VH-VL binders against Probable low-salt glycan biosynthesis epimerase Agl13 (agl13). Designs and how they scored, part 24

Target 1, 156 residues: Probable low-salt glycan biosynthesis epimerase Agl13 (agl13), of Haloferax volcanii (d4gu69)
Amino acid sequence: MPNIHDVEVRDLQVNADQRGHLVEVFRSDWDEYEIDPEMSYYSMTYPGVVRAWHRHLEGQIDHFVCPKGRITVGIYDDREDSPTQGELDTFVIGEHNQQVIRIPGDCWHGFKAIGDEPSLLINYPTNLYDYEDPDEERIPYDDDRIPYDWNAEIHG
Key: E = the ipSAE of ESMFold2; O = the ipSAE of OpenDDE; V2 = 0.75 times the mean of E and O plus 0.25 times the DockQ between their complexes.

## First folded at step 16 (VH-VL; framework fv_bebtelovimab)

Design S6 (from R2 with light chain G30S; at its last look DockQ between E and O 0.77; V2 from the best seeds 0.79)
Fold by OpenDDE, look of step 16:
Structure S6 (fold): chain C 156 residues (1-156), chain A 122 residues (1-122), chain B 109 residues (1-109)
Amino acid sequence: as target 1 above (156 residues)
Amino acid sequence: QITLKESGPTLVKPTQTLTLTCTFSGFSLSTSGVGVGWLRQPPGKALEWLALIYWDDDERYSPSLKSRLTISKDTSKNQVVLKMTNIDPVDTATYYCAHRGYPGYKGVFDYWGQGTLVTVSS
Amino acid sequence: QSALTQPASVSGSPGQSITISCTATSSDVSVYKYVSWYQQHPGKAPKLMIFKVSDRPSGISNRFSGSKSGNTASLTISGLQAEDEADYYCSSYTSRNTVFGGGTKLTVL
């Protein structure tokens, strides 16, 4: 269960047979997609690489899916008027755990590729990327302002 | 090695504005992740955080004192300045500046100045 | 009132082990994930002893250790020595606030 307001997680159905598997990663009738995505992209990340932190201040909502590999997703709520300000959410998703994560863009967020193979991340943002004026603020992955350590050992 | 030193008046009158300067060496506020903060400690009482400024000009203030505080930096001089308005005798304390954001550290002040005692009296 | 509560004082004899507790007083326990500890001798600036609940800065004696259970963090000092007599403060933070406990006076008998 997410700690941060407006963060949502949905389990994705994996339909597998002798041919492979099929996973619905986006449906307009899902509650997680209150606003229709405007675009989609995927990124490949090598094991151990952290891509954090960034946020969007112009209303963008992200939707993360990891169809290949494994990632740890981190979300930190630094929103001034948020009832969950100061909260942190972490999720491990990927082949072993197919989920879509709805991320309020104005929360600091990022991910780390884990495991032994490259990870693929698909994002369905609600806003178009503006090449001339990107809605993207960035801070270092180990920034003091966010009380989270991407390199800390994970214990079950 | 990192060093910090506080300077400013040691005696101020009520209602005045207190201006303190932190001069540091051994690090730069142009380095990503680095910050410098101000704290205080009334005689015989607990530590209290006042303000913090990061390398990217992000300023953070104690919620209870925010309206009275202004923190600024001069990276070229390795200085951070704290201004506190409407000073009151209750603000009598030893004021410290301290380094924050040392690699691998989270939410701590790992290097401190020696502190400067500021007495507020008529 | 402080968001973190410490005992006013603790005492121990040389060679003993003592523990200082730091308890979050608000319902936002998860907000204060990382706890740090500072040592302060009279007339001196605080010295960082523990950060991120249990990590020690370089140069800090392994006699100092930190732990956390629930909403209570603990600083343990083993093999108590005379020089350990000081005030100890716990601290925690969010992106927008840094808080300290009320401090604990440690007396070495």
Scores: ipSAE 0.825, ipTM 0.922, lowest interface PAE 0.7, mean pLDDT 94
Fold by ESMFold2, look of step 16:
Structure S6 (fold): chain C 156 residues (1-156), chain A 122 residues (1-122), chain B 109 residues (1-109)
Amino acid sequence: as target 1 above (156 residues)
Amino acid sequence: QITLKESGPTLVKPTQTLTLTCTFSGFSLSTSGVGVGWLRQPPGKALEWLALIYWDDDERYSPSLKSRLTISKDTSKNQVVLKMTNIDPVDTATYYCAHRGYPGYKGVFDYWGQGTLVTVSS
Amino acid sequence: QSALTQPASVSGSPGQSITISCTATSSDVSVYKYVSWYQQHPGKAPKLMIFKVSDRPSGISNRFSGSKSGNTASLTISGLQAEDEADYYCSSYTSRNTVFGGGTKLTVL
């Protein structure tokens, strides 16, 4: 399904009953987590806000889930010598479509909160954040190099 | 007003290294989102992209020519330099430098120099 | 380049509409998504006419329009005028490459 080499997607099972629901988002026996997460964090993002583009050059893999709200995840393969160099993957995930997205950290990536409510992103990266020397490169969300428009018109 | 101008030798001998300078005004290559590229056009033939350099020192090269190309910038002089090694008669072309990115439109070359014809002889 | 193919020439009469095609292979469709078009008169530098498939830069006449369907982008010039006679190039890009079509000579009859 994904266009980019090493991008993986797993549908998450929603275990619902009259009390609500339970969703497992990480298991060490899932192929998407073959390299165990070292930490986890979450963020709440206001509707329409874009948090992109980021990449990591020290081997970090990210795992995005969105249990509340809705986001568009964008991933762009700028890796030299990649069999999928220049490919773009987009995924709309959230309450309506619960998935975990495995993101090679050396691809440019990010997300946009869509819909009318704030979106909760949880990430399970495979590297600890080093506060003295963070492994994070950033370029503007509208950077020339990536042929993608986070704010393109949505056509019904 | 954005302007660019190419300068360098008009006649080059095979095997030499071609050095072309793009001098520009109306923008700074230190500004986020800004890029400058080099292109060429052999007489009567199609346009061909050669290289790009961005404000953050990122360099991109045409895959078929990257072993022969080096792009560099001097932001304080508003200059971008292209070097192409091992010149051959097939490299005879008009060479252009052009603006890319901010404040222009995404993914395109919106302002071009007048071009400089480089002829490769014996 | 081999990635984008254009017809060598097209022609039309003043007042008519003409279309110039730019075709990528099916494997290139997902990679070369944004197509732009340049006009080049003899002896002049290229001029940007269309970007992002269908967007027009400031100052470009709405007689010029762009579209894309599957592997093929198209530049349409309506109300053809004598000054439209020129070479036209399509272009596209990834983060690591920019490619041009071979060019199309437009003749206004």
Scores: ipSAE 0.775, ipTM 0.909, lowest interface PAE 1.1, mean pLDDT 93
ESMFold2 (binder alone), look of step 16: mean pLDDT 89; pTM 0.924

## First folded at step 19 (VH-VL; framework fv_bebtelovimab)

Design T1 (from S5 with heavy chain Y102K; at its last read DockQ between E and O 0.92; V2 from the best seeds 0.87)
Fold by ESMFold2, look of step 19:
Structure T1 (fold): chain C 156 residues (1-156), chain A 122 residues (1-122), chain B 109 residues (1-109)
Amino acid sequence: as target 1 above (156 residues)
Amino acid sequence: QITLKESGPTLVKPTQTLTLTCTFSGFSLSTSGVGVGWLRQPPGKALEWLALIYWDDDERYSPSLKSRLTISKDTSKNQVVLKMTNIDPVDTATYYCAHRGKPGYKGVFDYWGQGTLVTVSS
Amino acid sequence: QSALTQPASVSGSPGQSITISCTATSSDVGVYRYVSWYQQHPGKAPKLMIFKVSDRPSGISNRFSGSKSGNTASLTISGLQAEDEADYYCSSYTSRNTVFGGGTKLTVL
């Protein structure tokens, strides 16, 4: 259950048979994609590597899926007018918990690859990447302003 | 090593604008993650956070005082300035500036100035 | 008023352990993940004692420990000494706000 306004999570259906499995990751009739994606990209991230914190201020919405490996997705609400300002959402998604996470781009966000294998992230953002003038702000993954520690020890 | 010192008037009249300067040494406000904050403490009362400014010019203000506060920095002088408008006797307090953003620390003020008492006349 | 509630006072005898609580309101649950504690002697600036709930800055005695359960953080001082007599403030933050508790006066009997 998301704490942040406009963060949404959808369980993905895994269609398995003798050959393997198929998972639909985007459909235009899903509420989480009510604003159509304009592009898609993927990244492979080595275990333990953090890619955070990023945000977009021109209306981009991101949609993260992780069909291979596992990631922790982190989202922090620093929006001035948000009813959930200061809230943090974390989600563990991947092969064993297949979900799409809808991320308001103006929240700080990122992910950490966890487990012992590289993680495949696929994103479906609603804005095209502008190579000449990217809509991207960054702060360090360990920045003081965000009360979250990507490298906190995990205990049972 | 890290030191901060507050300076400004000790006695001010109601309705004036209070200007306080924090002069610091032992760190740079151009260093990623670093910030300087202002706090106050009325006599016999609790600490109250006022404002923060970070190395990347990000400014944050106490929600209840935001309309009266302006924080700014001059990295070349190692200074941070707080302005508070429309001063009132309830603003009588010791004012502190403090360092924020030490690596491995989160959301804390680890070094403080000695404080400066500002008394607002009636 | 204060978003963090502390008792106004607490007392203990030398050598005892005491605990000071710091409770967020239910509307603040989820935003105040990291709690810090400051000690303040009369006429002096506050001194950071605990950050990130339970971490101690270098030079702070291990007699001071912090913990959190639900929306209540606790500062525990073991082996109470006369110099521990001071005001203690809890604090927490979001990216846009820093809040302090109302303070607790610790008296060493």
Scores: ipSAE 0.801, ipTM 0.914, lowest interface PAE 0.9, mean pLDDT 93
Fold by OpenDDE, fold request of step 25:
Structure T1 (fold): chain C 156 residues (1-156), chain A 122 residues (1-122), chain B 109 residues (1-109)
Amino acid sequence: as target 1 above (156 residues)
Amino acid sequence: QITLKESGPTLVKPTQTLTLTCTFSGFSLSTSGVGVGWLRQPPGKALEWLALIYWDDDERYSPSLKSRLTISKDTSKNQVVLKMTNIDPVDTATYYCAHRGKPGYKGVFDYWGQGTLVTVSS
Amino acid sequence: QSALTQPASVSGSPGQSITISCTATSSDVGVYRYVSWYQQHPGKAPKLMIFKVSDRPSGISNRFSGSKSGNTASLTISGLQAEDEADYYCSSYTSRNTVFGGGTKLTVL
């Protein structure tokens, strides 16, 4: 259960057979996609690489899926009027835990590729990327303002 | 070696505006991740955070005192200024400026000035 | 009411171990994730002793250790020495706020 308001998680059905597997990752009739995506892209990230933090202030909602590899998704609520201001959500998703994470774009968010193979992240944002005026604010992954350490020790 | 030093009036009258200056050395407020904050401590009381300004001009204020506070920086002079309006005797305290933003040091003030006692009295 | 609550005072004899607690309100447990500790001697500025719950800055004695369980963070001082007598403050923060506990006066008997 997400701690942050408007963050949603949906388990994705993995249909596996002798041929491989098929996973529906985007359906317009899913509640998580209440606002229709306008585009999609994927990124490949090597293990250990952190891609954080950024946010979108113009209403964009992101939808993260990781069909290959594994990532830790981090979301921090810095929204002024949010009932969950100050909360942090982390999710580990990937090939062996296929989920879609609905991310309010105006939360600081990012991810770290973990495991021992490159990770593929597919995003279904609700807004088109504007090449001339991108709706992206960025701060360093280790920015003091976000009380989260992407490289913190993992304990059993 | 990082050092910070507070300066300003030590006696202020009620309703006036308190202006304090923090002069620091050993670091630059142009360095990514660096911040300088102001804190205070009434005599015999607990510490209280007031404001914080980061290298990228991002200003943060105590929610309870935000309306009275203005923090600003002059990177070229290695100075940070705090202004507090409508001063009251309850604002009598030792005021500290402190460094923040050392990599890996999350949300802490790792270097402090010696503090300056500001007394509010008619 | 402060977001973080500390005992007003603790005491111990030289060589003993003492623990100072710092308890967050139930509503703030998830918000104030990283707890830090400051030591303050009379008439001096606070000194950072612990950050991120259990990390020590360079130069800080390993007699000082931090931990957290549930909504309570703890500062443990082992091998108590006379110079450890001071006020200790816990602290935590969000992107929009930095808070302190009420402070704990440690007396070395």
Scores: ipSAE 0.906, ipTM 0.952, lowest interface PAE 0.5, mean pLDDT 96
ESMFold2 (binder alone), look of step 19: mean pLDDT 90; pTM 0.932
OpenDDE, look of step 19: ipSAE 0.874; ipTM 0.940
ESMFold2, look of step 20: ipSAE 0.792; ipTM 0.912
ESMFold2 (binder alone), look of step 20: mean pLDDT 90; pTM 0.931
OpenDDE, look of step 20: ipSAE 0.873; ipTM 0.938
ESMFold2, fold request of step 25: ipSAE 0.792, 0.779, 0.777; ipTM 0.917, 0.914, 0.905
ESMFold2 (binder alone), fold request of step 25: mean pLDDT 91, 91, 90; pTM 0.932, 0.933, 0.931
OpenDDE, fold request of step 25: ipSAE 0.901, 0.898; ipTM 0.949, 0.949
ESMFold2, last read: ipSAE 0.790, 0.775, 0.798; ipTM 0.914, 0.908, 0.911
ESMFold2 (binder alone), last read: mean pLDDT 91, 90, 90; pTM 0.935, 0.932, 0.933
OpenDDE, last read: ipSAE 0.900, 0.898, 0.896; ipTM 0.949, 0.949, 0.948

Design T2 (from T1 with heavy chain G37S; at its last look DockQ between E and O 0.88; V2 from the best seeds 0.84)
Fold by ESMFold2, look of step 19:
Structure T2 (fold): chain C 156 residues (1-156), chain A 122 residues (1-122), chain B 109 residues (1-109)
Amino acid sequence: as target 1 above (156 residues)
Amino acid sequence: QITLKESGPTLVKPTQTLTLTCTFSGFSLSTSGVGVSWLRQPPGKALEWLALIYWDDDERYSPSLKSRLTISKDTSKNQVVLKMTNIDPVDTATYYCAHRGKPGYKGVFDYWGQGTLVTVSS
Amino acid sequence: QSALTQPASVSGSPGQSITISCTATSSDVGVYRYVSWYQQHPGKAPKLMIFKVSDRPSGISNRFSGSKSGNTASLTISGLQAEDEADYYCSSYTSRNTVFGGGTKLTVL
């Protein structure tokens, strides 16, 4: 279970047959999508690359899915009035562990592509991207404020 | 070479506002990730964190003292100022300013000023 | 009152190893992930000895080591020397708060 208030995780059902598999990643009747997405985009990220830390201040909720490759998703709760202020959630998702992660946009968030192949992230945010005035704040992936190291050594 | 130095009054009266200035060299508060913090230590007692200001104007305050504290910076003068309102004899302490945000160090104070003792009269 | 608890004092003889503990309340274990340690001699500003639980700044003797198990971090000083006699503070943080332990006075017998 997630440590951060309003972070939610749903296991995705992989429907396999002789041709491959089908995975539903969005349904309007899933609790994680209580607020409907307004758009979707994908990114392909090379192994080892970190895309963090981002947040949105106008109510956007993100939904991360990784159908190809593998990512570590990181979420840090810096919200002033949160019951879980200061908590960190990390999830490793991808082909081996197919899940959708619901992310309150006003938490700092991002991901790192891990493994030895590029990773495909698909996002279903609840707000449209405003090209003239994007609702996106950024701090460095290694910023002092967040007690997390994307590049920490992994031990057995 | 990073250095910090605290300055301000050494004797103050109860109910006044204490203003302390940290003057530093060897780094800039315009550098991404960098911050300056104020801390204090009453005579013979533990360290207490007070406030922190980062390069991007983000300000953080000790929850128990937030209503009494204001931190500000003047990047062109290499100064950070702490104001503490409604002072009381319990606020007698050595006050330190310290550097924060060295890459890879995460949440530590790697350089400190000498400290300045502030005595609040009774 | 501190979210991090340290013993008030610890003592050891020259050449021995000693350990100073730093324990978070059980409700705070999840948020205080990185612990740092400071040494303070009388009349001096604190000096950073350990950060991120176990990392040592350059110039700090390898006689100082840090570790963490559950909600308790530890500073270990091996080969104890007279100059190690000082107060030691643990510290940790979230994005909105920095906390210190109450301090431990180390006496070298």
Scores: ipSAE 0.788, ipTM 0.911, lowest interface PAE 0.9, mean pLDDT 93
Fold by OpenDDE, look of step 19:
Structure T2 (fold): chain C 156 residues (1-156), chain A 122 residues (1-122), chain B 109 residues (1-109)
Amino acid sequence: as target 1 above (156 residues)
Amino acid sequence: QITLKESGPTLVKPTQTLTLTCTFSGFSLSTSGVGVSWLRQPPGKALEWLALIYWDDDERYSPSLKSRLTISKDTSKNQVVLKMTNIDPVDTATYYCAHRGKPGYKGVFDYWGQGTLVTVSS
Amino acid sequence: QSALTQPASVSGSPGQSITISCTATSSDVGVYRYVSWYQQHPGKAPKLMIFKVSDRPSGISNRFSGSKSGNTASLTISGLQAEDEADYYCSSYTSRNTVFGGGTKLTVL
């Protein structure tokens, strides 16, 4: 269960057969989609690479799906008026754990590709990317302001 | 290698504005991830965080003291200044400046100044 | 009201192990994930001893260790020595705030 207000996670149904599998990754009638996505893109990330942190302050909501590979998604609530200010959510999603994560864009968020293969991330943002004036604030992945270490050792 | 030193008045009258300067060496506030913070400790009492300024001019303040505090930096001089308005005897404390943002360290103050005792008295 | 609660004092004999606890208040559960510990001798500035719950800065004796269980972080000092007598403060932070415990006076008997 998410700790941060407005973060939502939905399990995605994997329909597998002899031909492969099909996963519905977006439906307009899902409750998790309060507003309609305006675009979609995917990115490929090599194992171990961190893509963090950024946020959107103009009302954008992101929706992360990882159909191939595996990623750790990190979300940190630095919103001034948030009841969950200071909270951190981490999720592991990917090929073997198909989920969509609704991310309030004004939270700091990012992900790390984990495992031993490249990961594909599909995002369904609610706002169009403006090439001339991107709604995207960035800080380093190891920024002191966010109490999370992407490269912390994982112990079994 | 890294050093910090606090300077300013050691005696301040009530209602005045306290101005403290932190002069540091061994690092630069132009370096990404670096910050400098002010803390204080009343005699015989616990440490209290006051303010923090990062390399990108992002300022953070103690919620309880935010209205009275202003932190600023002069990167070219390797100085950070703290101003505290409407000073009161309860603000009598040793004031420290400290380095923050060392790679691999999170939310810590790994280098401190020696501190300067500020007494507030009429 | 401090967000972190420490015992006022602890004591031990040389060679013994002692533990200092740091407990987050119920209202701040989960907010302060990373915990640090500072040692302070009289008239001196604090010294960082532990960060990120259990990591030691270079140069810090392995006699000092940190752990966390639930809402309570702990600093353990093994093989207690006279020089360990000092005040110890736990600390935690968010992007908006840094907090300290009330401090614990460690006496070496």
Scores: ipSAE 0.863, ipTM 0.934, lowest interface PAE 0.6, mean pLDDT 94
ESMFold2 (binder alone), look of step 19: mean pLDDT 88; pTM 0.911

Design T3 (from T1 with light chain S36N; at its last look DockQ between E and O 0.75; V2 from the best seeds 0.79)
Fold by ESMFold2, look of step 19:
Structure T3 (fold): chain C 156 residues (1-156), chain A 122 residues (1-122), chain B 109 residues (1-109)
Amino acid sequence: as target 1 above (156 residues)
Amino acid sequence: QITLKESGPTLVKPTQTLTLTCTFSGFSLSTSGVGVGWLRQPPGKALEWLALIYWDDDERYSPSLKSRLTISKDTSKNQVVLKMTNIDPVDTATYYCAHRGKPGYKGVFDYWGQGTLVTVSS
Amino acid sequence: QSALTQPASVSGSPGQSITISCTATSSDVGVYRYVNWYQQHPGKAPKLMIFKVSDRPSGISNRFSGSKSGNTASLTISGLQAEDEADYYCSSYTSRNTVFGGGTKLTVL
């Protein structure tokens, strides 16, 4: 289903009963987490806000889940010698479609909160954040180099 | 108003290194989102992209010509320079420099120089 | 050889509509998502007509429209006029490459 080399998607099982539901989001025996996370963090993002484009150059792999709200995840392969250079993957995940997205950190990536409520992103990266020397490259969300428009019209 | 102008030799011999200079005005290559590219068009043939350099020093090269090309910039002089090594008669073309990126439309070359014809002998 | 293929020529009479195609010739579906169109009159630099498949720059007549289906983009010129006679190039890009089609000569009869 994913177009980009090493991008992976797993459908998450929603275990519902009379009390509500439970969703496992990380297990060390899942192939998408073959390299174990070193930390986890979450962010809340207001509707319409784009947080992109980011990449990591020291081997970090990200794992995105969105248990509240809804996001479009975007991944663009700018790796010079990649067999999938120039490919784009987009995924809409959230309360309605619970998935974990495995993202090679050296691809440009990010997300946009969509819908009309804030979105909760939880990430399980495979590298610790280095506060003295963060491994993060950024370019503007509307950068000329990436043929993608986060704000394209959405029609029914 | 944005303008670009190509300068350099018009006649070169095989095996030489071609050096072309793009001098521009109406924008700065230090401004976020801005780029300058080089293209060429052999007589009677299609356009061919050669290289791009962006405000953040990112350099991109045509995959088929990458080993022969070097692009560089001097932001204080409003110049971008293209060097192409080991010139051959097949490289005879009109060479253009062009504006790329912001504030213009995404992914296009929106302002072009008038071009300079470079003829490679025999 | 370019990854984008255009017909060598097309023709039409004044007032008619014509369409110029641009097809990705590689097997990699979707890599060239955004297609641009340039018009080039003899001895002139190219002029942007359409970008991002179907978006029209300011000052370009709405007689020019663009579309894309699968790996084939199309430029449509309605109400054909004598000044539309020119070469037309499609172009597309990835972050690391920009390609042009071979060009289409439009003749207005």
Scores: ipSAE 0.710, ipTM 0.895, lowest interface PAE 1.5, mean pLDDT 92
Fold by OpenDDE, look of step 19:
Structure T3 (fold): chain C 156 residues (1-156), chain A 122 residues (1-122), chain B 109 residues (1-109)
Amino acid sequence: as target 1 above (156 residues)
Amino acid sequence: QITLKESGPTLVKPTQTLTLTCTFSGFSLSTSGVGVGWLRQPPGKALEWLALIYWDDDERYSPSLKSRLTISKDTSKNQVVLKMTNIDPVDTATYYCAHRGKPGYKGVFDYWGQGTLVTVSS
Amino acid sequence: QSALTQPASVSGSPGQSITISCTATSSDVGVYRYVNWYQQHPGKAPKLMIFKVSDRPSGISNRFSGSKSGNTASLTISGLQAEDEADYYCSSYTSRNTVFGGGTKLTVL
């Protein structure tokens, strides 16, 4: 269960057969998509690469799906009026754990590709990217302001 | 290598504004991730964080003292200044400036000045 | 009322192991995830001993170790030595706030 207000996670149904599998990753009748996405893109990320941190302050909501590979998604709530200010959510999603994560854009968020293969991330943002004036604030992945270490050792 | 030194008045009267300067060397506030903070410690009491300024001019303040504090930096001089208004005897303390932002050292002040005792008395 | 609570004092004999606790309030457990520990000798600035709950900076004796269970972080000092007598502070932070415990006075008997 998410710790941060307005973060939502939905399990995606994997329909597998002899031909392969099909996963619905976006349906307008899902609660997670109460705000209509305006665009979609995917990115490929090599294992070990961190893409963090950024946020959107103009009301954008992101929806992350990882159909191939595996990623750790990090979300940090630095919103001034949030009841969950200071909270952190981390999720591992990917090929073997198909989920969609609704991310309040004004939270700091990012992801790390993990595993031993490239990861594909599909995002369904609710706002169009403005090439001339992007609604995207960035800080380094290791920025002190966010109490999360992407390079922390994983212990078994 | 990294050093910080606090300077300013050691005696301040109530209601006045306290201005402290931190002069540092061995690092630059133009370096991404770096910050310099101010802390204080009343005699015989616990440490208290006051303010922090990062390389990108992002200022952070103690919630309880925010209305009284202003932190600023002069990167070219390697200085950080803290101003505290409406000083009261309860603000008597040793004031420290400290380095922050070492990669992997989350929320850590790893290098400190020697501190300067500020006494507030009429 | 502090976000982090420490015992006022602890004591031990040379060679013994002692533990200092740092407890967050229940409402702050998820907020103050990383805990740092500082050592402070009289008249000196604090010195970082442990960061991120259990990591040691270079140059810090392996006699110092940190752990966390639930809402309580712990600093353990093994093989207690006279020089370890000092005040110890736990600390944690969010993007908007850095907090300290009340401090623990360690006496080496």
Scores: ipSAE 0.893, ipTM 0.946, lowest interface PAE 0.5, mean pLDDT 95
ESMFold2 (binder alone), look of step 19: mean pLDDT 89; pTM 0.920

